VH-VL binders against Prolyl 4-hydroxylase subunit alpha (phyA). Designs and how they scored, part 2

Target 1, 225 residues: Prolyl 4-hydroxylase subunit alpha (phyA), of Dictyostelium discoideum (Social amoeba) (q86kr9)
Amino acid sequence: KIFNKESLNQLEKKGYLIIDNFLNDLNKINLIYDESYNQFKENKLIEAGMNKGTDKWKDKSIRGDYIQWIHRDSNSRIQDKDLSSTIRNINYLLDKLDLIKNEFDNVIPNFNSIKTQTQLAVYLNGGRYIKHRDSFYSSESLTISRRITMIYYVNKDWKKGDGGELRLYTNNPNNTNQKELKQTEEFIDIEPIADRLLIFLSPFLEHEVLQCNFEPRIAITTWIY

## First folded at step 13 (VH-VL)

Design f3 (from e2 with heavy chain D101L Y109S)
Fold by ESMFold2, fold request of step 20:
Structure f3 (fold): chain C 225 residues (1-225), chain A 125 residues (1-125), chain B 108 residues (1-108)
Amino acid sequence: as target 1 above (225 residues)
Amino acid sequence: EVQLVQSGAEVKKPGSSVKVSCKASGGTFSSYAISWVRQAPGQGLEWMGGIIPIFGTANYAQKFQGRVTITADKSTSTAYMELSSLRSEDTAVYYCARGYLEYYDYGDSYYMDVWGKGTTVTVSS
Amino acid sequence: SSELTQDPAVSVALGQTVRITCQGDSLRSYYATWYQQKPGQAPILVIYGENNRPSGIPDRFSGSSSGNTASLTITGAQAEDEADYYCNSRDSSGNHVVFGGGTKLTVL
């Protein structure tokens, strides 16, 4: 269980929660790292893009990661046969993240999660991702918003000075009625060290990935809707 | 494990209405969209509308606005599409499909992963 | 006018590679989804998102996009791939779903 009075209060007041040593299993961490990087080395990832309102486009000056979307069915199985055989340990991680989704449903009144969405992201040297938010507050028909962002880091050799920190902008973390967060420069830099799980409220916390001076920078993100 | 079972074929007169049912099994009904798609003989696929049962309201293609009503009954895991004021050009196979919305950093994708077998509606004098 | 356009027909020799294209302004904002339909059958989902295959779809099927154009690529085409292929996406408003006109693929 990750929720108690202290962690729930921090999530409410600060909008984020950091869990270090999440798996606490060096062998699993190394296997997840190897599976992630192998997906990139075998050309199974694509260059990421972003939505500029009505257009999609790919521009490394905006984001420089390579991504793979990992889709699991209702039985938590990866039904893409080729993918399933190459990311078994990533799938183990996703099972653990599903337990956190269940905790949200259990301890937050009327949370009622709908689904999760998972992305593997790999940055190369020089890669970054400019300031953004993970959700749009839109009541357009058929859209379901991301509510929780969970990012798992596996960068086992990361050291200070390597770059690639997640800069999390902490203004207005508890303003739940704001359609767009006020942009202030209060922030924290979160080091993408191995076995760190970052959890934050998707609609409220803008963030960016600072320029990497190393490769690969690997993150596995699950959104809860 | 998920199946969509549609009601049987219908033969209708012009000016009447038809109501097609779509019963879901083997999954969570309320969390997914149910779309209705039709196909006239020799023609392409045409989206008519859909509903996400957890949100409760239907969304209709402009072409069918005012003639189509889409509803969902969560207690029976059944969606319905009713088309009124039938014309001969409404002769088609009517499919229901379970929809799923994925968000991406650069847009979204709506896809229909489970389809019913279709309900043939024939409108003739 | 149709928001998504497809060529009505394409051909591929057995074992060769073919691309089926779909063009529309909404594809700048939304990914295309691809469906295969054989005569007398319901459509089946082939590709969604950028390049995701549902369970049971062979890895010879892939998707891509550039600008306002999405493509379905079949490498090593098989006789069983002969079918109609429809692209599908959101319309420009984002409130509705639209299909392309369909492409009949003939495997020679």
Scores: ipSAE 0.000, ipTM 0.471, lowest interface PAE 11.0, mean pLDDT 81
Fold by OpenDDE, fold request of step 20:
Structure f3 (fold): chain C 225 residues (1-225), chain A 125 residues (1-125), chain B 108 residues (1-108)
Amino acid sequence: as target 1 above (225 residues)
Amino acid sequence: EVQLVQSGAEVKKPGSSVKVSCKASGGTFSSYAISWVRQAPGQGLEWMGGIIPIFGTANYAQKFQGRVTITADKSTSTAYMELSSLRSEDTAVYYCARGYLEYYDYGDSYYMDVWGKGTTVTVSS
Amino acid sequence: SSELTQDPAVSVALGQTVRITCQGDSLRSYYATWYQQKPGQAPILVIYGENNRPSGIPDRFSGSSSGNTASLTITGAQAEDEADYYCNSRDSSGNHVVFGGGTKLTVL
């Protein structure tokens, strides 16, 4: 059992949950950091951009992260064999996150998750990501969309003033009015400290990455569909 | 591993209707997006529509709107495609498939990763 | 309303590289998905997203996109690659799914 009643209530009522000391294993944290940073150093991460086709653009003032998508199959195996060999500890983390997904399937009626998607993201000094949402969930969609966002941080030496906080715009998760969600000015800043796991409802909470005053800022995001 | 098992071949008269089933096993059926795709002999793939069982509502291609009904039974993990007012042109192999929509930084990706083996429907006088 | 178009047929010599292109307005907004189909068989997913290969798909298959086009590239074509290839995406509205007309690939 991963979640207690209070945690689930927090997630339901506030739309987010913070879990500190998620792995509670300094060695694993360090290895995840090393693997993440190594992927970056080996140029396996690509500058993120916005839109597609002729509307495709990059602007670090809008979005400054470097990203790598980590694809796992239905058996929770990394599809890229080379990648699987180089990020074993990240994969360990993802296995732990799968336990969270399974917990949701067990405790949330009719949750019935269908898959996950994982992104490794690195920000450099000055990097930020403007306010956005991860999902626009609708019952009219062709498929199930992102329902849960899980962000794991591996910033070992982060301290106040270093920037890179996730500003989470809090709202009632039962409020599905998109227009109303954009009007909220209430927020909480979440420090990207090592071994912190942030979980929030993807369709309901906007968020941004505040300007980083340190580098690298490393986060591993996994969405539950 | 998820499997999609479809019902057997059908031979129908013009004007009649056919209902093809697609049973899923090995996964969470209720949240799957099940699409129906047909292929006439020697022709290409044609998307007909899809359903997410938990939602209960289906999306349809405009071409088939009003003539196709896609349903799902969560209790049996089975999706159905019913095509009415059959014509000779409806002779085809009908596939069910599981669809996903993933979001990326530059765009979204819809894909169908698991397919049934197809159901041959022959419409003839 | 949206349509994807493909050349009906292309050929490639064994061991050479071939690119199959798909064009459509929806591709300005969405990634194309590629399927391989051999006679008497159901389609098989070979590429999704920009360049993602499902497990079991050889690395000689790759995907790319530009403007309103998407391309499937086979680098080092093998005899078993002879098949029909279909591109696929959501339509411009995002509420429907569309296929290209398919491309028959002949390996010479």
Scores: ipSAE 0.879, ipTM 0.937, lowest interface PAE 0.6, mean pLDDT 93
Fold by OpenDDE, look of step 13:
Structure f3 (fold): chain C 225 residues (1-225), chain A 125 residues (1-125), chain B 108 residues (1-108)
Amino acid sequence: as target 1 above (225 residues)
Amino acid sequence: EVQLVQSGAEVKKPGSSVKVSCKASGGTFSSYAISWVRQAPGQGLEWMGGIIPIFGTANYAQKFQGRVTITADKSTSTAYMELSSLRSEDTAVYYCARGYLEYYDYGDSYYMDVWGKGTTVTVSS
Amino acid sequence: SSELTQDPAVSVALGQTVRITCQGDSLRSYYATWYQQKPGQAPILVIYGENNRPSGIPDRFSGSSSGNTASLTITGAQAEDEADYYCNSRDSSGNHVVFGGGTKLTVL
């Protein structure tokens, strides 16, 4: 079991959970780092953009990450064969994250997850991501939206002052109506240290990536639908 | 392998109703969006509506509002589409399909990856 | 509700490249999905998102988008690619699904 009573309570009350030493395998962590950085160096990542109902646009002052979507099929297989061969250890991580998804399915009544979506993100010096939510749930939505956000960090030499913290704005996770979400001034800063996994409720908690004073800042985000 | 099995062909009189079923097998049912799409002979695809079984809420295309009812039975993993006040123009192949929504940086993507084989509904006097 | 528009028919020579375009306001907000349909068969998903291919779809199929348009490109058209192609997306409200009128592709 990944979740104990305390962790579930944390998720329920606070809407987030931090797990350190998630993989607890230095070799794997290093390999994941290398694979991630190699993808970036090989120009497999693209500059992230914005839309939100408007025209597509890019603004590094708003969102400065480079991203790569990692698509896996219903059998948890990376669809791109070339990608599959180059990010085996990332895929290993994703398999571990699938276990978390499965545990949610088992522990949360009627959770019934349908899929995951994964994004590799790299920030450079000066990079940030302004306050945002990962999910915009509507009662009139056609499909299930993002319900859980999982962010895995692989920043091996991160230290205070390097920036790039994830600022998580705490909200009442029991408020299931996004339309009624109150703006909160309360927040916690989460250090993007290596082998840390952050889990939070996507519809309820806004977050931002504070300005990076180091590079590369590498994170792998997986959303559970 | 996930499959959507639809009920058999129907022949109906004008003014009557038809109810088509779509049973999912080989995977999760309740959390997916099941859409109904029809295609008249020689015509294009037309979305009629959809439902998320776990919520029981259905969305309908404006054209069919008030005339179509989409329901789902989670216990049997079956979705239904009932179309009333049938007209000759309702003669078509009716498909059910499993839908996904994914969020991307430049926009969202809705797609239907699994389709039923279709149910032919013929409306004739 | 928003509409998607497609050319009703296009042709391509064997081995050549063809682009099928879909246009609509909703495409500013949502990615187009592309389906292939052959006579007597159910539609088959070929492209979703910007340029994602489901398993089993040849790599000669690709997707792109610009502004209020989305395009399906077949690079090196094969005889078996002759089919109807439909674009699809959510409408501008996001609460409904809409299809283009379909494009009949003839491979010459």
Scores: ipSAE 0.586, ipTM 0.856, lowest interface PAE 1.1, mean pLDDT 91
Fold by OpenDDE, last read:
Structure f3 (fold): chain C 225 residues (1-225), chain A 125 residues (1-125), chain B 108 residues (1-108)
Amino acid sequence: as target 1 above (225 residues)
Amino acid sequence: EVQLVQSGAEVKKPGSSVKVSCKASGGTFSSYAISWVRQAPGQGLEWMGGIIPIFGTANYAQKFQGRVTITADKSTSTAYMELSSLRSEDTAVYYCARGYLEYYDYGDSYYMDVWGKGTTVTVSS
Amino acid sequence: SSELTQDPAVSVALGQTVRITCQGDSLRSYYATWYQQKPGQAPILVIYGENNRPSGIPDRFSGSSSGNTASLTITGAQAEDEADYYCNSRDSSGNHVVFGGGTKLTVL
């Protein structure tokens, strides 16, 4: 189990949790890396952008990742059996992440997760993602969505200086009112090392991906709704 | 599979109130919203409001503010829509639907993927 | 609150392609959702997130957007596609949900 008294305390106080050696299976890690990279090489990922409609734009200095949505919801999404076969080990990871989701359901009263959303993201040299939040809370809006962000890294040869760290800005995880959320200069840089899983509270913690000085930077993000 | 089971048809007098229920079956309330949508005979769909059961927060279309109350009971996985001061124009089929917001590469989307069968409310003298 | 507008009616020949368009300022910011409704039935979600199809929705249904418009396209219309189609999105404030007026699609 991922959650114990210490980890829950960390999550509650800091709003994030870092788990190293999450899979603790070098073979699986390598396969996940290969599958991820292959998806990229096969042009299954698309350049991420901003805005909607004709206002869509791409600026790598703002958001330079390539992304692929991995849909596993059999009830509300298109089933892609071929995709499932080609990313078997990614799916293995996602299965493990589902266990974490289940743990949330068990350890947090009335958490009652409904679904997950998963995105494979690849950054190239120069790629970054500016400071943002994955979700917002408003008492006046029906817009509650992502509650938990889980980022799994598969960067085998990452070393300090390679960039691509996730800069996580520390906020009070108990602040549910957007009006109370203040910009903070306090942050922690999280190295995107292989087999590291980062979990944080989506509505409360801003984060950015620092400029990558290596490629590919591969991360698999799963949001719990 | 989640289903939304709504209460039965209602016949009401003008000036009265109606309370329609929507029970989630086959699942539990989660971080989705229960939206209420009505459709008058021969007319289009009209969003009335919604509630996030987990948080108990509701919002309403401006048209119905002050006249509609949406609530939810998490213990029974049931949402309610109460419409007061009924008028003949309120004659419609009232739907509850499960809705939630998802974020995509270029923006977000709200959608309702599970719908109740609807509750017919007839307001007549 | 923002408004979404649709043509009240369109027709398409069997096997042909038809596009139903929705227009509104909120569509500049939010993806449109599309619902199909047949007489006497509850609406059915057919497209969300611009071009996502729920399970069970045929691949002949697709979504697109441009500026303040969103479109539902049926490529190779079938007889069973005859229905009312509604676009939907968050309003400009993001606090509410709005529907288009609906489009009646007739398959000829």
Scores: ipSAE 0.263, ipTM 0.744, lowest interface PAE 2.4, mean pLDDT 87

Design f3 (from e2 with heavy chain D101L Y109S)
Fold by OpenDDE, look of step 14:
Structure f3 (fold): chain C 225 residues (1-225), chain A 125 residues (1-125), chain B 108 residues (1-108)
Amino acid sequence: as target 1 above (225 residues)
Amino acid sequence: EVQLVQSGAEVKKPGSSVKVSCKASGGTFSSYAISWVRQAPGQGLEWMGGIIPIFGTANYAQKFQGRVTITADKSTSTAYMELSSLRSEDTAVYYCARGYLEYYDYGDSYYMDVWGKGTTVTVSS
Amino acid sequence: SSELTQDPAVSVALGQTVRITCQGDSLRSYYATWYQQKPGQAPILVIYGENNRPSGIPDRFSGSSSGNTASLTITGAQAEDEADYYCNSRDSSGNHVVFGGGTKLTVL
């Protein structure tokens, strides 16, 4: 088991959980870092942006990450036939995260996860991401949305002052009414240190990536639907 | 392999009701959206509504609001679509389909990856 | 509710490239999904999320979007590609699903 009673209670009451030394394998961490950075250097990542239509914009002061979607589903597009070999260790991480998903299915009644979605994100110096939510819960939704966000960090040399912390705005995870969600000024800053896994409730907790004073800032985010 | 098995063909009189079933097999049912789509002879696809079984709430296209009822039984992994006050124009093949919503960088995407084979409903005097 | 529009019919020569376009206000906010339907069969998902192909869909199928439009492109059309193609998305509210009118593709 990945979760004990205390961790589940933490997640339930606070809406988030931090797990340090998640993989606890320095070699794997280094390899994940290398694979991630190589994807970036090989221009496999694209600049992230906002808005699909005519109001499409890219502003690093708003969202400064480069992203790559990593598809593992059976219905996913095979974009790179060699991707599996080039990101073998990232896939190892994702396999571990799948175990977490499975555990949620086992310990949370009627959780019944559908799938995961994974994104590799790299920030450069000066990059940030403004306050946002990963999903919006609505009873009128057409289908299940993102329910859990898992962020894995691979920043081996991160030091205080380097920036790039994830500011997580704490909220009451028991408030499932989207209309009743209130903005809170309470927050915690989560350092993006290597081998740290952050888990939080996607519909409920707003978060932002503070300005990076180092590069590259590398994170792998997996959402559980 | 996930499959959606629909009930058999129906012949109905105008003014009556029809209830079509869609049973899911080979996978999880409760967390997926089940949409109902119909197609009249020689016409295009028309979305009628959908349901997420775990929530029990359904969404309906405005055109069918008040006349269609979509339900789901989690215990049997079966979704239902009931259409009342049938008219000749309701003659169509009715499909159930499993839906997904995915979030991407610039927008969201809804898609239906698994479809039933369809149920023919004929409304005639 | 929002609507999607597409040309009712297009033709392409065997081995050539064809683009089927879908237009609607909701496409400014949401990605189009594309379905292929052959006579007497249920629709088949061919493209979703701008340019994602499900397993089993040939790589000659691709998707793109611009503004309030989305396009399905078949690069190197094959005879078996002759079918009706429907675009689909959520409506502007996000609470409903809408289909285009469908495009009949003829392979010459």
Scores: ipSAE 0.425, ipTM 0.798, lowest interface PAE 1.6, mean pLDDT 88
Fold by ESMFold2, fold request of step 20:
Structure f3 (fold): chain C 225 residues (1-225), chain A 125 residues (1-125), chain B 108 residues (1-108)
Amino acid sequence: as target 1 above (225 residues)
Amino acid sequence: EVQLVQSGAEVKKPGSSVKVSCKASGGTFSSYAISWVRQAPGQGLEWMGGIIPIFGTANYAQKFQGRVTITADKSTSTAYMELSSLRSEDTAVYYCARGYLEYYDYGDSYYMDVWGKGTTVTVSS
Amino acid sequence: SSELTQDPAVSVALGQTVRITCQGDSLRSYYATWYQQKPGQAPILVIYGENNRPSGIPDRFSGSSSGNTASLTITGAQAEDEADYYCNSRDSSGNHVVFGGGTKLTVL
């Protein structure tokens, strides 16, 4: 279990929570790393900019990773049969993240999670992702929004100076409906070290991936709606 | 595994109303958006509106605002679309569909992956 | 407003490649979704996002976009691909869903 009074208070007050040694199993971590990188090496990932045709090439200044969406059925099985045998250990991680989703449902009044969405992302040397927010509150009832971002890192050999930190902007501007941000300079840099799980409130915390001076940078993200 | 079962065909007089049902089976009803799409004979598809049952608030296309009411009953896993003040041009097949919104890095996508078989509504005097 | 425009009809010879286009200002901000519909049947999702295929859709179907235009491409067209094809996206406000007028594909 990840929730107690201290962790719930930090999530509510700071908007994020860092859990190190999440799986605490070096063999699992290595298998997840190998599965993740093999998806890239076997051409099973797409460039994130491929989603908008020729404008994707101009949009690399926005995002430079390779991604794969991972879909599971109601029995927690990978829907793509060719994929399922190649990411068995990633699927194990997703089962552990589902337990966290269940904790949100059980502990947070009226949370009522709707679905999850999972992405594998691989950055190469020089890759980055500019400042963005994973969710935006909409006044329209048709829009289902991401509420929780969970990012699992598997970068076994990361050292300070390698880049690829996630810069999480902790300034939560007051009354932002008609006002520009007063400042966006308060932040922390989260090192993408192996077996670290980062959890943050999707609507409130802007973030970016700083330029990588190493490869591969691997992250597995699950959003809770 | 999700299936959407719609109510049967209806013949209505001008000026009346019709209420079409859409029952979800084989899945969690409250977790999905339900959209209503109609198609007049020989015409294209036309989005009417939708609802996310957990939130309970419907969203309507401007063309249908004031004439359409979309609701959901979580206890029966059923969505409803009611169209009032019927006219002959409301003769159409009415579909319900399960909808998703996915966020991408520089945009989003709405799509409907499961469709009901449609309900034919004929408005004739 | 965020009207989506499609050509009413296109033809392709059996085994050839065809592209069906959809134009609208909202496509600069939102991805197009593509549906196939055969007479008397409900639509079937064939492409969502820019180029994601649901399970069971043949790999001869692909999507792309540039500027305000989205395209559905069918390589190696088969007789069973003869159908109406609709593009679909959000309007410019992002609050509503709109369909294109549909394109009838005839496989010769």
Scores: ipSAE 0.000, ipTM 0.449, lowest interface PAE 12.9, mean pLDDT 80
Fold by OpenDDE, fold request of step 20:
Structure f3 (fold): chain C 225 residues (1-225), chain A 125 residues (1-125), chain B 108 residues (1-108)
Amino acid sequence: as target 1 above (225 residues)
Amino acid sequence: EVQLVQSGAEVKKPGSSVKVSCKASGGTFSSYAISWVRQAPGQGLEWMGGIIPIFGTANYAQKFQGRVTITADKSTSTAYMELSSLRSEDTAVYYCARGYLEYYDYGDSYYMDVWGKGTTVTVSS
Amino acid sequence: SSELTQDPAVSVALGQTVRITCQGDSLRSYYATWYQQKPGQAPILVIYGENNRPSGIPDRFSGSSSGNTASLTITGAQAEDEADYYCNSRDSSGNHVVFGGGTKLTVL
């Protein structure tokens, strides 16, 4: 189990939690890396962009990731049969992340998660993602939005100086109801090292991916709704 | 797997009110976005409104504002749609459905993946 | 409120490809969702997002978008595909949900 008194306190007070050696299985980590990188090499990832329709645009100076959405059904099965056969170990990871989702349901009153969304993202050298939020959660929304962001890293050979850190801007967290965000210049840089899992409150913490000085930078992000 | 079970058919007179129920089987009902959609005979689908039970506040299509009331009971995992001042034009099959809003890099996607079987409401003098 | 428009009826020969198009200002901002409905049945989700198929939906169904339009394509139409198809999205305000008028697909 991930959540204990200490980790919950961390999440509640800081709005984020870092878990190292999440899988603690070198073989699985390597396989997840291989599957992720193979998806990229096979051109299964597409350049990410912003906006929709006529307002759609791409700018690598703003957002430079290649992404693939991984859709799973209500039974936690990958919907794309071809994809399911090629990313079994990623799916294993996602099953572990589902356990975390279940823990949230148990430890946070009235959390009542409804679904997850998963994205495989790869950055190349020079790639970055400017400051942004994953969610604009509001009680006035048509639906429940993203509440938790979980980022799993599989960068085996990452070293200090390689760039690609996640800069997390720390704000006052709230686990239940949305509150007004306070502007802050405080931040923490999180190294995208292998088998690290970052969990943070999607509606409350802005973040960016600092410029990569290595490639590929691989991360698997799962949002809990 | 989540299912939405709706109440039975209704026959109403003009000017009266009807209240249709939609019960979810298990799951995390409180956080679901339950929408109501109706379909008159031989006509298309028409969104009426929706509710997230945990929030308790519903949103409505402009056409039905002031005449429809959508509520939810978390304890019974049941959503309700009440339509007042019924007229013959309100004769339709009324559906409840679970809605999601997913965020993507190029846009947002709203969709309803689970539907009730519908409740027939007939308004006749 | 914003509206979505689609052709009321289209036909396709068995085994051929057909495209059903939806148009509306809200589609400039949001993805269209597509539903299939057969007589006497509730609608069934067939496409959401850019091109996502729920489990159980055949791969002959696909979605696309351009400008203020979205399209559902059936590649290799089967007899069982004969149905009404509705597009759906949030309206331009983002606070409401809207449907197209529906397209009756006849498989010849």
Scores: ipSAE 0.868, ipTM 0.930, lowest interface PAE 0.7, mean pLDDT 93
Fold by ESMFold2, last read:
Parts: structure tokens; sequence; C-alpha cells
Structure f3 (fold): chain C 225 residues (1-225), chain A 125 residues (1-125), chain B 108 residues (1-108)
């Protein structure tokens, strides 16, 4: 339903897709926003860190968001019973994202998804996340868990100048005869506006969250394995 | 249900090479890493390397760098491990396994949930 | 030597609780995974992540970690638990996978 010839071509060619008006339901968007911010206001989020020992806890210059992992079972139910009562509309969003996972399985040869993993992230004023890649793919390491990153935004009052854009670095390796020696760093800044869904290939596209001049900046990320 | 079916036992002379196959017969071949783990008689498990078939990228343990080649053929759902310049201490059972790296907020976990039955390679002169 | 250290052997009386340990600096950053291996068989996954058991693994098996040490605990040990147990994790660089030397569990 979301993949057609044009969108598949863009995903293959550029490595990302932007889908605006994804839910197209203002009531749902407002409920998801409220549920997300309430998790933060009720101290249910933890200060985020990198997967790097104890140093991750102390270095807000790397990452300044608060996060919650949302775990669902094989039947798409929130495993934490108390949490499930407070994030019903987020769970609705995750059901819609599962439809996209199924589309990947149906239209991409041999995709065969395994599972999803979901994180709620809330940034406060001044928060940022430096350039990183969602998979630690390299020739010297095993990076097999995350293939697709899907980020859903609910920031209803965002306007230019507020910061918090996701900078997506788009200079993918291309094996073409016309470009051999070097490439300049290219990126796009993706505005985190409400009801926007960003989809990109986890192993290939580095990204960062630019400094926020507003709060809360709310993003719900689902990775497809 | 996922199964990993390995090629049969091999007897080799020192200095030669061996190539062991690992065919996935259920589930997706490209969704997981395929790792190779060996075990010499009376000894422990030793990770040799792995490959991510959809990306074609192989990763090798330092001890085996330069002697091991790991490849995958997506069309046949088969991974291969070739070990060259065999010595008597390379006598072992060689396992393939389906591997995962899962990310958590304060760490990650690598695990191998499906294992082949193993291929015995004997190196003797 | 090995980045992950295990005692080579441990014994437990039938029905008692035993803890098998694994120590290494990389365990501060990466979780240990535990495998059981019986003679003549391939290893099987017992514990991964923050204490996750695959389907089919009895609930008497649990995992824990603190600092640079991971532990596999078997409560109410049974004769069928007699096996070799290996811890497994990423190395300190994060680029490779390493096993501990293994612990032979004897159930008395």
Amino acid sequence: as target 1 above (225 residues)
Amino acid sequence: EVQLVQSGAEVKKPGSSVKVSCKASGGTFSSYAISWVRQAPGQGLEWMGGIIPIFGTANYAQKFQGRVTITADKSTSTAYMELSSLRSEDTAVYYCARGYLEYYDYGDSYYMDVWGKGTTVTVSS
Amino acid sequence: SSELTQDPAVSVALGQTVRITCQGDSLRSYYATWYQQKPGQAPILVIYGENNRPSGIPDRFSGSSSGNTASLTITGAQAEDEADYYCNSRDSSGNHVVFGGGTKLTVL
C-alpha cells in the first residue's frame, strides 16, 4: 500500500523515504503526543546513552534524549501490562508500522523480516544527538540486527528555526564509472513535523539530531530486523 | 522451522584446504548472519568468523585471518567456509550457526540460536 | 590469553543451585550469551540478553551480570543439566565474537 514503482525507486536510489500525513488523523496524533510526553512527565523514561560502557551515562554532548524501550510480543501486544494501558495509541501506530514491515516482506525480494524493536525518544530544549549510524555494520563486525529505520514524528507546533531537524547524510557509496575518487559530504535536514514518517536503510545512512530550541521533541523509532 | 544442513565429514592431509558448506532449509537465509565455530577434540568452542549474506560482508577472527574464507550464495541459501594450509591442530568439528546482534539501551547481545550438526574435519598425514 | 574467563569445572548436588561465572572487560559493554553442550551434540542457546530464555529452555536457567562478570544460574539442578557451558560475547573492540573456555558442570 505504501510502496509503488516511484517510492520503491526512491528507496533503492536514495536510501530513504519521507511519508507525510501518515496517520492523517489529528485525534490519533494528539493522543500519541500526549501518551509520549506523559511517559516523560511521569519519570518513565531514562536518560539515553551509547552502547559503550559507563562513559555513555556521562556524555550528554553525544546524546541528550530520554528514552523508553517498548517491547511487543509476537502478537503485537505490549509485553509490559502497566505500560500497555498508558500507550494504547502508540501501540496503534506500531500496528500501522507493522503493515509497512509486511510490505517490505512482500515487495522486496528475500527481505523476510524477523522482528521489530521500538524506542520512544523525548528531547528537551538544548538536546541533540551527534552523527551516528543505527547499525554498526562494517567488514570487521557483525551488524545483522537493524536493516530499516522508521521514525515517526508528532511535533505539532514545530516551525523553521526551532531546530531538532534530523540531518540525514545521503552520500551513499555508489559503484558507478562516473564517480571514482571522492565525494563531498551531502545531507538533507528533515523537519520533525507531526505525522511525518521517515524510512531509511539502517546500515547505510548516518544521521544526527540537530540541537533543539523547543521541547518536547518526540520521535518514535521502529527498527526492522 | 529453520535448519542448517552441513556437508559431510572430511579427511585431509596437512597443507591442503577444506571447504565446508552450510545450507539453510527453512526461514530466510539473508535475514541473519551465518557464523562458523570450531571445536577441537576435548577442547572448547572457537569462533572463526561469519558472513551477512544480504551484504556479502565476511568478518574473521584474528587467529584465522588470512587462512579462512567465508562466502555465501543467496540463490542456493548456502554459506561456505574454506580453511587453507591445514595443520594437524585444525582437526575439529566445524559448526555453522545462525547469529544475531541485538541492541539494548545500555549494551548489546550476540547470540546463535540455530546450529548445524557439525562437520568433522580430520587432518593427518 | 582469552578475553572471557570461566572456571573449567564445577559440581552441584542434585536439586541444589549452582552458579557458573564468566569474567571479562568486554562484559561491561556487551551482554554474555550462554550455551549448553552435551557430548556428541551441537551447542544450544540457553540465555541471551538481559536474561532471555529461548523457547524450550527450562525456567530453572537464569542469567545475570554485574560489572565485568556474567553468571548463569541453575536452580534445582537436574541430572540432564550435566554438560559443558560456554559464555560468549563480543570482544573488547566490539568487532569479533569470543567464547569463554567453557565450564564442565557435574551433577552429583
Scores: ipSAE 0.000, ipTM 0.480, lowest interface PAE 11.5, mean pLDDT 80

